# Ledger of designs, part 7: VH-VL binders against Cytochrome c-type protein SHP (shp)

Target 1, 112 residues: Cytochrome c-type protein SHP (shp), of Cereibacter sphaeroides (p81238)
Amino acid sequence: GDTSPAQLIAGYEAAAGAPADAERGRALFLSTQTGGKPDTPSCTTCHGADVTRAGQTRTGKEIAPLAPSATPDRFTDSARVEKWLGRNCNSVIGRDCTPGEKADLLAWLAAQ

## First folded at step 6 (VH-VL; framework fv_rolinsatamab)

Design f70 (from b3 with heavy chain Y33W)
Fold by ESMFold2-Fast, scan of step 6:
Structure f70 (fold): chain C 112 residues (1-112), chain A 122 residues (1-122), chain B 107 residues (1-107)
Amino acid sequence: as target 1 above (112 residues)
Amino acid sequence: EVQLVQSGAEVKKPGSSVKVSCKASGYTFTSYWMHWVRQAPGQGLEWIGEINPKSGRTYYNQKFKDRATLTVDKSTSTAYMELSSLRSEDTAVYYCARAPKYYDSSWYFDYWGQGTLVTVSS
Amino acid sequence: DIQMTQSPSSVSASVGDRVTITCKASQGISSYVAWYQQKPGKSPKLLIYAASTLQSGVPSRFSDSGSGTDFTLTISSLQPEDFATYFCQQYYRYPLTFGGGTKVEIK
């Protein structure tokens, strides 16, 4: 890929003006939201609570595990990560994630 | 009901330190971020920093990072802000303010303490 | 730091008037702006957050609009209890920053 998890996290930290908080990222990922689409109230709706396991889309298509331990090339393509964050943040939360939220989510996911 | 109750007004000399408390009630203390904001008399609001009561993690506005210290006491559901090396321009009302559940990363403040006036004068 | 420039600094209005307060960010902040009301001697009170979401208990006459760098708070029909100072705040990037305030005063 054109990047690494560490490079992406550092970029989002710079944009946010603050260090990433992996525990906050975990909590956001597991949270139930009401501001987004009714059929995707959480990141876990598609990805599951265990990110080392495959998830599925609303239409039943398999999603490879988010954890780099299970999918080693995760978070190594910057355009793919931006697309994933844009899509999932808007679907689940109802808005674009802040740079801080992106940093937090990636800090937790990259450690899985 | 949610309440944030702050300690009383203080008068301090230049070069001294002040420690303001903020006692939370009516919610799970460790589930929400606590921030500190000040307001000089007749002026606008200025963000000092944040603390996660669950982890103790802090982040500060660069302007205050070498003088401000944020702490919490989970057993009493109390947050503290200490500001050292006080100058006359530190005269302000200091507020504690609750941010939404720590996983939202949306740093707006749904409840505020009543404020503590700190006056720095010789 | 993102600077929030609020205008006007004060406005004189009568009960029943439509009042519009503007807030301009020095860089794009998407929709990450909150609005607060502060009455003399009191703490700020949250009115609106997360792109037009009214805080529970806030009257529907309060609304906001805008995205990117230009934001407005509108009070559609000013009531006696609305005479106060209003502040905008961005929460897109640290450090968190506030506008300078707009005082809505009688007459």
Scores: ipSAE 0.043, ipTM 0.716, lowest interface PAE 6.6, mean pLDDT 85

Design f71 (from b3 with heavy chain N52D)
Fold by ESMFold2-Fast, scan of step 6:
Structure f71 (fold): chain C 112 residues (1-112), chain A 122 residues (1-122), chain B 107 residues (1-107)
Amino acid sequence: as target 1 above (112 residues)
Amino acid sequence: EVQLVQSGAEVKKPGSSVKVSCKASGYTFTSYYMHWVRQAPGQGLEWIGEIDPKSGRTYYNQKFKDRATLTVDKSTSTAYMELSSLRSEDTAVYYCARAPKYYDSSWYFDYWGQGTLVTVSS
Amino acid sequence: DIQMTQSPSSVSASVGDRVTITCKASQGISSYVAWYQQKPGKSPKLLIYAASTLQSGVPSRFSDSGSGTDFTLTISSLQPEDFATYFCQQYYRYPLTFGGGTKVEIK
């Protein structure tokens, strides 16, 4: 694609006013949320806790691993990443992720 | 019981440096961020910066970037804030404050130290 | 930087009164506001965080509302221990910024 993980992270960092924190990203990804949809309380509900392995949607469709080590073209399409973050943040957390949250999530995921 | 105990009050001359300590107890020191916030007499709160005790990673408010240094000593569970090139406007109570590493809590402070008054005068 | 404008700067109130404190962000911050109470000579204490979650041990008379740019802290029935200064804080973007404070003082 039209971007790279590093470019996306840098853009979100600029919008957040702070460097990304991969540990916060991991904590968010693994967390259980109560503000979103009841059947998707965590990012791990669809993606699993091990992001190097395939996940599945609620309808049973396979989701390719989020880790770039297992899916090399991850986070190289800016529109796809924004769509993914918008949908999953609203489903899991019940709101749009902040720029800082987006930076943190991608910093952790891109390093996997 | 979580406690953050800060060092005692300091009186400093303009141009000098001050180093305030914050000793943590009652929790795993490296599992929480530590922030520093100051309050000038009769004024509001002003954020100075953040440190991750596990990695030593820091992030500073741009107003303090050239003068503030945040460090930790993991062996004693103690956080430090050093502020250099002191001015009379730096007279304030300085607080350490803990933030959980859980996503929605990295930016707000569940426990605060008692504060350290730093007076800068000549 | 996001400026947090807090009003009023002070309010005189009696025990049993309903007290309302407002906080306005200079730009949209969704619901990322925390509220703190500071009693004279003491450090601030966290009251409310994570979209209306009360900190453990905080009485239910404290509540908040708002999203986007306009936020409100309400004390439904003021108690003697509530005479203090209250601060809002945005945690949407760095640097973290606080409101100027509202002193709730005895009438």
Scores: ipSAE 0.007, ipTM 0.658, lowest interface PAE 9.1, mean pLDDT 85

Design f72 (from b3 with heavy chain N52Y)
Fold by ESMFold2-Fast, scan of step 6:
Structure f72 (fold): chain C 112 residues (1-112), chain A 122 residues (1-122), chain B 107 residues (1-107)
Amino acid sequence: as target 1 above (112 residues)
Amino acid sequence: EVQLVQSGAEVKKPGSSVKVSCKASGYTFTSYYMHWVRQAPGQGLEWIGEIYPKSGRTYYNQKFKDRATLTVDKSTSTAYMELSSLRSEDTAVYYCARAPKYYDSSWYFDYWGQGTLVTVSS
Amino acid sequence: DIQMTQSPSSVSASVGDRVTITCKASQGISSYVAWYQQKPGKSPKLLIYAASTLQSGVPSRFSDSGSGTDFTLTISSLQPEDFATYFCQQYYRYPLTFGGGTKVEIK
């Protein structure tokens, strides 16, 4: 990859001006949102609540587990992480995630 | 019903710039990504970059990042690609192409514009 | 960049033939591959995405098999409208990259 989970988290922390909070990331990932698409109210809609298991897209295709313990090269490509966050934040929340939200999400996911 | 209609053919001199438009209709413009892809005569497809119309956020192929600029006008549902410092090897058909906003980060192109031929010659 | 290599570059076939086109990625791309059909003077048309999902309206004679690095587009019984150039595309990593194309020509 061109990056690592730790490098991505550090970059988002610098942009946010605050340390990442993995528990806030967990809470965001599991939360039900109303500002985005009605059929994707949570990150768990496609990824499930257990990120060590494969998820499924709204069209029924398998998504590899988000947890690095199950998918070792997760969060090692900066462009793909930005693409993933851009689409999922806008689909679930209805806006781009803030740098703080990105830091929090990756801090929790990278530890799985 | 979904349509992407591009501007007409352009003939340009080396060193100049070209700006191609892509007018979208039949769907919510801000709910889908717009990509730009080119095809030199008799050759394959080459990805230039993407823009997310809702935010204006862009990502570029490194080969084009210093010369390509992608923009949108949300009021007219129109995407633009500007390519500067044109060379003869930039002669190609340029396409805009729509990508679904999938939760799984899938980028494939379900609708394409008709293409705009840009010819760069002295 | 992920290199997508298609073979053959061209194939001559008759109506009713089984046609196979291979696409090899220079590194693993899971199932993040799409296939397009392009007729002369026309824009590409999406056939298949996520390695095996047919786009709405695409005939069932088109299928893709494979995962990781090796993918095969199969046309089980070639029809007159299938003479075209076919391209694979990976969307696993930026930059998005395409195969060089395979031209399916009448024998």
Scores: ipSAE 0.007, ipTM 0.573, lowest interface PAE 12.0, mean pLDDT 85

Design f73 (from b3 with heavy chain K54R)
Fold by ESMFold2-Fast, scan of step 6:
Parts: sequence; C-alpha cells; structure tokens
Structure f73 (fold): chain C 112 residues (1-112), chain A 122 residues (1-122), chain B 107 residues (1-107)
Amino acid sequence: as target 1 above (112 residues)
Amino acid sequence: EVQLVQSGAEVKKPGSSVKVSCKASGYTFTSYYMHWVRQAPGQGLEWIGEINPRSGRTYYNQKFKDRATLTVDKSTSTAYMELSSLRSEDTAVYYCARAPKYYDSSWYFDYWGQGTLVTVSS
Amino acid sequence: DIQMTQSPSSVSASVGDRVTITCKASQGISSYVAWYQQKPGKSPKLLIYAASTLQSGVPSRFSDSGSGTDFTLTISSLQPEDFATYFCQQYYRYPLTFGGGTKVEIK
C-alpha cells in the first residue's frame, strides 16, 4: 500500500496535537453507543469483539479480520482507512471521529 | 449526584508551589478523564492538562508542561494539580473538570469543581 | 494552537430580546465546539456540545448553529437568569482552547 499503520497513526497524532492512547482506542472500539444508527451500536457489531477473527456485514458478507496479525496488509491503504473510519464513526457514534479518536483506534488495532 | 469538591483558597509566595485537590463523588472515578482549567481574575479560561484516572496517563498544555503535575488517588477518588515555580501571573481560580465519557472524544466538560483561588504575591 | 475569537466582548439587552454570540476558530474544527455559561462567582456550566447538542436540563431558548470555523450561540428570548458570561471551547485539537468570553448584561 501507500502507507503503513505507523505512518497513519503519526499523521493522526500530528492532527490531534497529542500522542495516541491505545487503551482509550480499545475502549472506544468495544463501547456501546446510542448516538448513531440503532442497528450498529458498536464497532464490534460488524467486526466482532475478537479482531483476529473475520467479521460480517449486515448483509452477511465476510469482513477480513481487522488485526494485522491475521491480515498483514491491514491499514496500508490511506483511502480505505479514511473510508472505514468515516463509515464506522458515523454509523456507530453518529459523527466524524476526531483526529485523536482516529489515532487512538488505530494505535490499538495496529497492535493486535 | 455527581460532585467535584475542591480544596480551599491559598496564598503563596513567588517561587513556591501549590497543590490543589479535587474530590469526586457520585460516579465511577476511573471511567472519566479529569482536566484542569484556570481563569485569571476577570479573564478567560486556559486549559492546563488532562489525566486518565485509570492509567495515570497525563497530557499537558506545553505552556505548563515543565511546572504542572497531575496525579490521582484512586482509593479516595481525588485528583490533584501541583503547580511549581509560581509567579504573580499564576494568580487565578483553578478548576477541575470532568470529561463526560472515557472513550468518545469527551474533551468538553459536563461537571466542574467550584474552583480554588490561588493568589501569588510577595 | 487553534485560536477561538468571540464577539462581542459584552452586550446589554432587555428581557425578551434575541441575543447572538459568535465564535470563530482560526482553522476548521468540524462540529467539535462546546458552549459554557458562567454566572458571577460560579464555575462554568455546560450548555451545548458537538456544536448543536443541548445538555440535559438546559432551556430550549439556547441553541447553536455553525460548523467548520464559524459558530453562533443564540438565546431566543433573554431571561433575567441568563445574565452571565458565555464561553466557546474547541475540542478538535490539543491544546484545548476557549474563546475570550461574552458578558451578557440585562438592562
């Protein structure tokens, strides 16, 4: 791809003005939200709580594991990551994620 | 009921340090970030820093990084802000303030302490 | 740092008047702005967050409009208890920064 997890995290950290907090990213990913769509209350709704396993869209299509340990090219396409964050943040939370939230999420996911 | 109760007013000499406490009640202390904000008399609000009470992770405004220390005591649900090398310009009301959720960009403040006036004079 | 510029610095208005306070960010902050009310001798109180979400218990006469760089707090019909200083705050980027405040005085 055109980027790496480390490069994406560094870019979001620069935009946020602070280092990523991977534990906060984990908490956000696992959280149950009420501000977004009722049928996607968590990032785990499609991806599962174990990100080393395949997930599933609402239409039943398989989603490759989010963990780079299971999907080595994960987070190496900047456009795909921005699209993924845009979709999940708006569906789950009901708004765009801040740069800090993006940094936090990727810091946790990249370490899986 | 959620409450943040701060320690009382202090008068300090230039060059000394001050440690302000903020005792939280009515919620799970480790589930919410705590921030510190100050306000000089008749002036606006200035962010000092944040602490994650669960991990102890801190992040500071660069203006205060060398002088401010944020800590927590989980057993008493109390947050502390220590500011060293005090100057007359540090005279202000210091507030602790809770960010409303641990994990969803909660860097606005839903509950504030009553404030602690710190006066720095010779 | 993102600078938040508030105007006016003060306004005097009659009960029942519509009051508007503007807040401008030096760069885009999407909808990551909060508004606070501070009464004399008291701590700030959250009114609005995420540019448009009214905090529970806050009267419906308070509203916000705007996105990106320009935000406006509106009090549709000023009440005596609304005399206070109002602050905007961005939470898009560290360090967190506040506007200079607008003092609303009732005539």
Scores: ipSAE 0.227, ipTM 0.782, lowest interface PAE 4.0, mean pLDDT 87

Design f74 (from b3 with heavy chain K54Y)
Fold by ESMFold2-Fast, scan of step 6:
Structure f74 (fold): chain C 112 residues (1-112), chain A 122 residues (1-122), chain B 107 residues (1-107)
Amino acid sequence: as target 1 above (112 residues)
Amino acid sequence: EVQLVQSGAEVKKPGSSVKVSCKASGYTFTSYYMHWVRQAPGQGLEWIGEINPYSGRTYYNQKFKDRATLTVDKSTSTAYMELSSLRSEDTAVYYCARAPKYYDSSWYFDYWGQGTLVTVSS
Amino acid sequence: DIQMTQSPSSVSASVGDRVTITCKASQGISSYVAWYQQKPGKSPKLLIYAASTLQSGVPSRFSDSGSGTDFTLTISSLQPEDFATYFCQQYYRYPLTFGGGTKVEIK
């Protein structure tokens, strides 16, 4: 750790100009998208709908649960979070997430 | 199918408040954000704020934060914008506008109400 | 706040003309721009979002190009129903902001 979930959320909120909305983050995470890669239409494709459980990459590698309740050091490394958001936003949505989208996703995930 | 129907025109005195309604139909009300935007005569569009109808959570343009109040009534699928301490420069057409919760569309507006003219004059 | 500057403020055109409207953001907004059409006495209608994605049902003569700070809406062959005012909007950062509008009027 070089950061915390609260610090990351606060940074993205400052960049967005607005407070995070965890429900919007949940809706985005569960949504089915058509703008990205066709074999990753949702964040749930790899992480599952229950983020307290282990996910799986398309090639079968296990992904540790996203929920801090199951993986306590989640969202404590800023470089890892930036890589995770970069990969997932581009794969699922087909573009970089906005600062507001990042704030919302982390606000929902950090509360799990 | 999707329809946003706003309340009728209002004429108000300076210092009073106005409350505009926006009744949604043809979709699941809590699955979309509702925004409010105004357009003064001869001027452009100005964003007032947003509300999440599911949670009631709001966010406002700083210019309106101390005067605007956004609310919803889920039982009637109706959104409301109340603007207090009215001034002559608040004379404008006020629109409600829908945004999907999937973010490439949660900050732009796929359906708009017909608009409500609010005239503030002595 | 991010300022969105549209040019020109008005343009006179004939049916069949190519019409170009420019929108410039005061800072980088990536591709987070939408375009709206508004006819007198009517509500705005969404044409394009994410700088280049046409809204369902919008004719292919409408297109956008650009990224970062400079965006251009093009109507490749103006039709009678296209005489209207057009607005750009950024949604990169709150508060959401709009351009001042460009009125496309009959020559």
Scores: ipSAE 0.008, ipTM 0.649, lowest interface PAE 9.9, mean pLDDT 86

Design f75 (from b3 with heavy chain S55G)
Fold by ESMFold2-Fast, scan of step 6:
Structure f75 (fold): chain C 112 residues (1-112), chain A 122 residues (1-122), chain B 107 residues (1-107)
Amino acid sequence: as target 1 above (112 residues)
Amino acid sequence: EVQLVQSGAEVKKPGSSVKVSCKASGYTFTSYYMHWVRQAPGQGLEWIGEINPKGGRTYYNQKFKDRATLTVDKSTSTAYMELSSLRSEDTAVYYCARAPKYYDSSWYFDYWGQGTLVTVSS
Amino acid sequence: DIQMTQSPSSVSASVGDRVTITCKASQGISSYVAWYQQKPGKSPKLLIYAASTLQSGVPSRFSDSGSGTDFTLTISSLQPEDFATYFCQQYYRYPLTFGGGTKVEIK
C-alpha cells in the first residue's frame, strides 16, 4: 500500500494538534452511541470486542479481523482507511470522526 | 487442564511498588485475554485492567491507569501486574483471570488464579 | 460507569431451598452479564455468562434470567456445596463492574 499505520497516525496527530491515545481509541471503539444508525450502536456491533477475530455483518457475512496481527495489510492504503472511517464513523456516531478520534482509533487498532 | 498460578503473598511499605506474576498453562497463551481484578479483605471485586498477550495491548480502569502496568512474557506464558505508589487501601487479594477472545465475549472470566495477598502497612 | 446493584446482601437458606439473587444494572447491558461463585479463601468460579449460558461443568440447578437491566440468578435446589458468596458482573462497557455480592448462608 501507499502508507503505513504509523504514517496515518502521525498525519492525524498533526491535524488534531495532539498525540494519539490508544486507550481513548479503544474506549471509542467499544462505546455505545445514540447519534448514528440504530442498527450499529457501536463499532463492536460488526467487528466484535476482540479485533483479532473475524467479525460479522448483520446479514451474517464474515468480516476479516481488523487487527494487523491477523490481517497484515490493514491500514496500509490511505484511501481505503479514509473510506472505512467515513462509513463507520457516520454509521456508529452519526458524523465524521475528528482527526483526534481517527488518530486514537488507529493507534489502538494498529497495536492489535 | 487450564491453570493460572500466581506468585506468593507480599508485604509492602506505603509508597513502594509490587509486581505480581501469573503463570498460565494448559492452553495457548496468546489465544485469550488476561485480566487483573482485586478484592479488599471482606469486600467486593474491582477490575484493574486487561492485556492481550498477542501484541501486548493494554486497557486500564481509569482509577488504576497512572499506577498499574500490565505486561506479558510469551516465552514463559506469564502475565505480570505491577502497582506503584502503594497505599494502605491497596491491601487486597489480586487475581489474574482469563477471558475468551470470541466475537463479543472477551470480558467474562472463565478461569482465575488462586490470588496473591498484598498487604500495605506502615 | 455502569453500577451493578445486587440484592439481597445475604440470605439464610436450607438444603433443598430455591434461592433467588437479583442484579440490577444502572443502564441497559443487553445479555452481557456473568455470574460467579466464591467460597471463603478461594478464587471466584464462573457459573453463567451471556445472561443464560451455563459454564461447562456447572450443575443444571443454576440458571439465569433477565435482559436489559434486571437479571436473576436462581439455584433451584440448594446443595451443601452451594453455600458461598455470589457476584454478578457486566461486560457491556468498560470499566468492567461487579455487583456487591450476595452471601448464601446456612439457616
Scores: ipSAE 0.000, ipTM 0.557, lowest interface PAE 15.1, mean pLDDT 84

Design f76 (from b3 with heavy chain Y59W)
Fold by ESMFold2-Fast, scan of step 6:
Structure f76 (fold): chain C 112 residues (1-112), chain A 122 residues (1-122), chain B 107 residues (1-107)
Amino acid sequence: as target 1 above (112 residues)
Amino acid sequence: EVQLVQSGAEVKKPGSSVKVSCKASGYTFTSYYMHWVRQAPGQGLEWIGEINPKSGRTWYNQKFKDRATLTVDKSTSTAYMELSSLRSEDTAVYYCARAPKYYDSSWYFDYWGQGTLVTVSS
Amino acid sequence: DIQMTQSPSSVSASVGDRVTITCKASQGISSYVAWYQQKPGKSPKLLIYAASTLQSGVPSRFSDSGSGTDFTLTISSLQPEDFATYFCQQYYRYPLTFGGGTKVEIK
C-alpha cells in the first residue's frame, strides 16, 4: 500500500497537535452513541467487540478483521482509511471524527 | 451525582507556586479525562491542559507547559494543578473540568468544579 | 492556534426576545464546537456540543446552527434565567480555544 499504520497515526497526530492515546481510541471504538444513525450505535455494530474476528455489514457481507494481527495489510491504503473513518464516524457519532480521535482509533487498532 | 470539589482560595506572592486540588465523586474517576481552565476576573476562558487519570498522561497548552504540572491521585480520586513562577497576570479563577472518554469527544466539558480563586499580589 | 471570535460582545434584551450569538473560527473546525453558559460567580455550564447536541437538562429554546467556520447560538425566547455570559469553544485541534464571550444583559 501507499502508507503504513505508523505513518497514518503520525499524520493525524500532527493535525491534532497532540500524541495519540490508544486507551482513548479503545474507549471510542467500544462506546455506544446516540448522535448518529440509530442502527449503528457503535463501531462494534459492524466490526464486533473482538477486532481479531470478522465483522459483518448490514447487508450480511463479511468484513475482514480490523486487527493487523489477523489482516496484515490493514491501514496501508490512505484513501481506504479516510473513507472508513469518514463513514464510520458519521454513521456512529453523527459527525466527522476530530484529527485526535482518528489518531486515537488507529493507535489502538494498529496494536491489535 | 457527579461532583468536582476544588480547594479554597489562595493568595500568593509573585515568584511562588500554587497547587490547586479537585476531588471527584459520583463517577469512576479513571473513565474520564480531567482538564484545567482559568478565567481572569471579568475575562474569558483559557485552556491550560489535560490529564488522563488512568495513565497519568498529560497534554499542555504551549503557553503553560513550562510552569504547569498536572497530576492525579487515583486512590483519592483527586486531580491537581500546580502553577509555578506566579506573576500578577496569573490572578484568575482556576477550574477543573471533566471530559468524557465514552462520548467520542474528550475536548468538551460536561461538569466543572466550582473554581478556585488564586490572587497573586505583592 | 485557532482563534474563536464572538459577536456581539454584549447584547441588551428583554424576556421573550430571540437572541443570536455568532462565533467565527479562524480556520475550518467542521462541527467541533461547544457552547457554555456562565452566570455571575458560577462555573460555566455546558449547553451544546458536537455542533447541535443539546446537553441533558438544557431547555430546547437553546440551539446551534452552522459548520466549518461560522456558528450561531440561538435562544428562541429569552427567559429571566438566561441573562448570563455565553462562550463558544472549538475542540478540533489543540490547544483548545474559547470565544471572548457574549454578555446577555437586561434591556
Scores: ipSAE 0.013, ipTM 0.654, lowest interface PAE 8.3, mean pLDDT 85

Design f77 (from b3 with heavy chain Y59F)
Fold by ESMFold2-Fast, scan of step 6:
Structure f77 (fold): chain C 112 residues (1-112), chain A 122 residues (1-122), chain B 107 residues (1-107)
Amino acid sequence: as target 1 above (112 residues)
Amino acid sequence: EVQLVQSGAEVKKPGSSVKVSCKASGYTFTSYYMHWVRQAPGQGLEWIGEINPKSGRTFYNQKFKDRATLTVDKSTSTAYMELSSLRSEDTAVYYCARAPKYYDSSWYFDYWGQGTLVTVSS
Amino acid sequence: DIQMTQSPSSVSASVGDRVTITCKASQGISSYVAWYQQKPGKSPKLLIYAASTLQSGVPSRFSDSGSGTDFTLTISSLQPEDFATYFCQQYYRYPLTFGGGTKVEIK
């Protein structure tokens, strides 16, 4: 694609003014949120806690695993990553993710 | 009941170092970030840095990077801030402050210590 | 660094008054602003985060409006316990930065 996980992480780190924290990204991904849509209280609601396995949308459609080890082209299309982070952050958290949150999420996910 | 209890007031000479402690209780210490913030008398709040107690990862405000050291002792649920090469301008109340690890509240502070006054004078 | 500018520096008010405090960021911070209340000799207390979300236990008379660069904390009907200094904080990017504070004083 037009980018790589490392390039995306570096871009979000620059925007955040700080290095990514993969543990913080893991904590966010696994967290239960109350500010977003009631049907999607966590990133794990659709993707599962094990990101090497396929997830499922609220309507029952299969989602390919988030882990690059299981889906090798993950995080290689910058526009797609930005679009899906925007949708998922708003659905789960109830707002746009900060650049720091995006860096943290991708740092953890890219290592899976 | 969440509590952050800080060590007592200190009077220090210019050029010395101070180490302030913050003992946490009422929650799982490694499940929350700990930040340090100072307030000079009659002035606003200034962020010093953060530590992840689980990993020991630290990140500092560049203004303090060369003088501040944040550490934790997981066995006693205690966070520490050491500030070296003290100047009179470092006279301030120093606070520890807790932030949850979920992004709803990772960088704002739901509980604060009572503060430690550090006075730097000859 | 993102500078947070509060106005006014102080305001004199009476119980029952509507009080507004403005906080302006030097660049866009979306909704990543929190507000704190500090009474003399005491630690700050979290009132609001994510520009509009009340912390548990905070009275509904406290609200924030705004996004981007301009934020306003409103106390709809000032109570005796509300006389304090109020600070805004951005958490859009490091370093975390605070406004200079607004002291709400008894008229």
Scores: ipSAE 0.024, ipTM 0.699, lowest interface PAE 7.7, mean pLDDT 86

Design f78 (from b3 with heavy chain Y59H)
Fold by ESMFold2-Fast, scan of step 6:
Structure f78 (fold): chain C 112 residues (1-112), chain A 122 residues (1-122), chain B 107 residues (1-107)
Amino acid sequence: as target 1 above (112 residues)
Amino acid sequence: EVQLVQSGAEVKKPGSSVKVSCKASGYTFTSYYMHWVRQAPGQGLEWIGEINPKSGRTHYNQKFKDRATLTVDKSTSTAYMELSSLRSEDTAVYYCARAPKYYDSSWYFDYWGQGTLVTVSS
Amino acid sequence: DIQMTQSPSSVSASVGDRVTITCKASQGISSYVAWYQQKPGKSPKLLIYAASTLQSGVPSRFSDSGSGTDFTLTISSLQPEDFATYFCQQYYRYPLTFGGGTKVEIK
């Protein structure tokens, strides 16, 4: 790990010009979007609504829980986090997330 | 239908404070952010800040952070903006404006209040 | 702060004219721009968000094009009800900032 959840959140907050809002992050994660791929309308499609539990891909492959309480090394590799955000934001929303959206998502997820 | 109804015009002395209300109806109050924006007569729009009505969390434009206070009363679906230490340059129409919460952009405004003229003069 | 520079500050036009208003951001904002119409004595009304998405109930003669730093609002055939002031707004980064406005006036 080259980073920590707190360090990543602070970086995205600096880029956004605003403090992270974990509640907005939760709302975004649980939201249903229409701008992205039809088969991934929400982050919960693969990860589930309870991020302390394992998720699954459409083909049934297990995805480790997103919550650091269940997967302690989550959000400790900056390249992996950036790749994860890039992939999920484009699949679910249909574009890259803003720095503010990234800060919000990680603020909620890191507290789980 | 969605409506945001603001309190009436105010005339204030320099150094005083003003508190403007914005009563929301026609939607679930806690499902949308509320923002405040002002416009000096004949001038452009200036963002003051935002509040999440569910949590009470606020974020302010740095220009206003020491003078503006945003609050909500969930029981009446009413948002408030208080601006202290008023100067003549604060003479403006003040708007409340609703923003989506569950998208990338709780930061564009789909419905606006009618505006409240605040005049600051000696 | 991201500065939004809007031009022209005013334009005189006739019914049926094509009107183009430009908005330039001081840094890249992707597609995070909204456009508002304001008539005298009234609050702003949302026309377009996410650079290209037309708000429900807004006539199709309004369109936006652009991404990154340069954005253009076009009214393809100006109608009498379109004489108003138009503002762009970026919502990529705090603080939220608006263009200076373009007044579309009757010729």
Scores: ipSAE 0.007, ipTM 0.676, lowest interface PAE 9.5, mean pLDDT 86

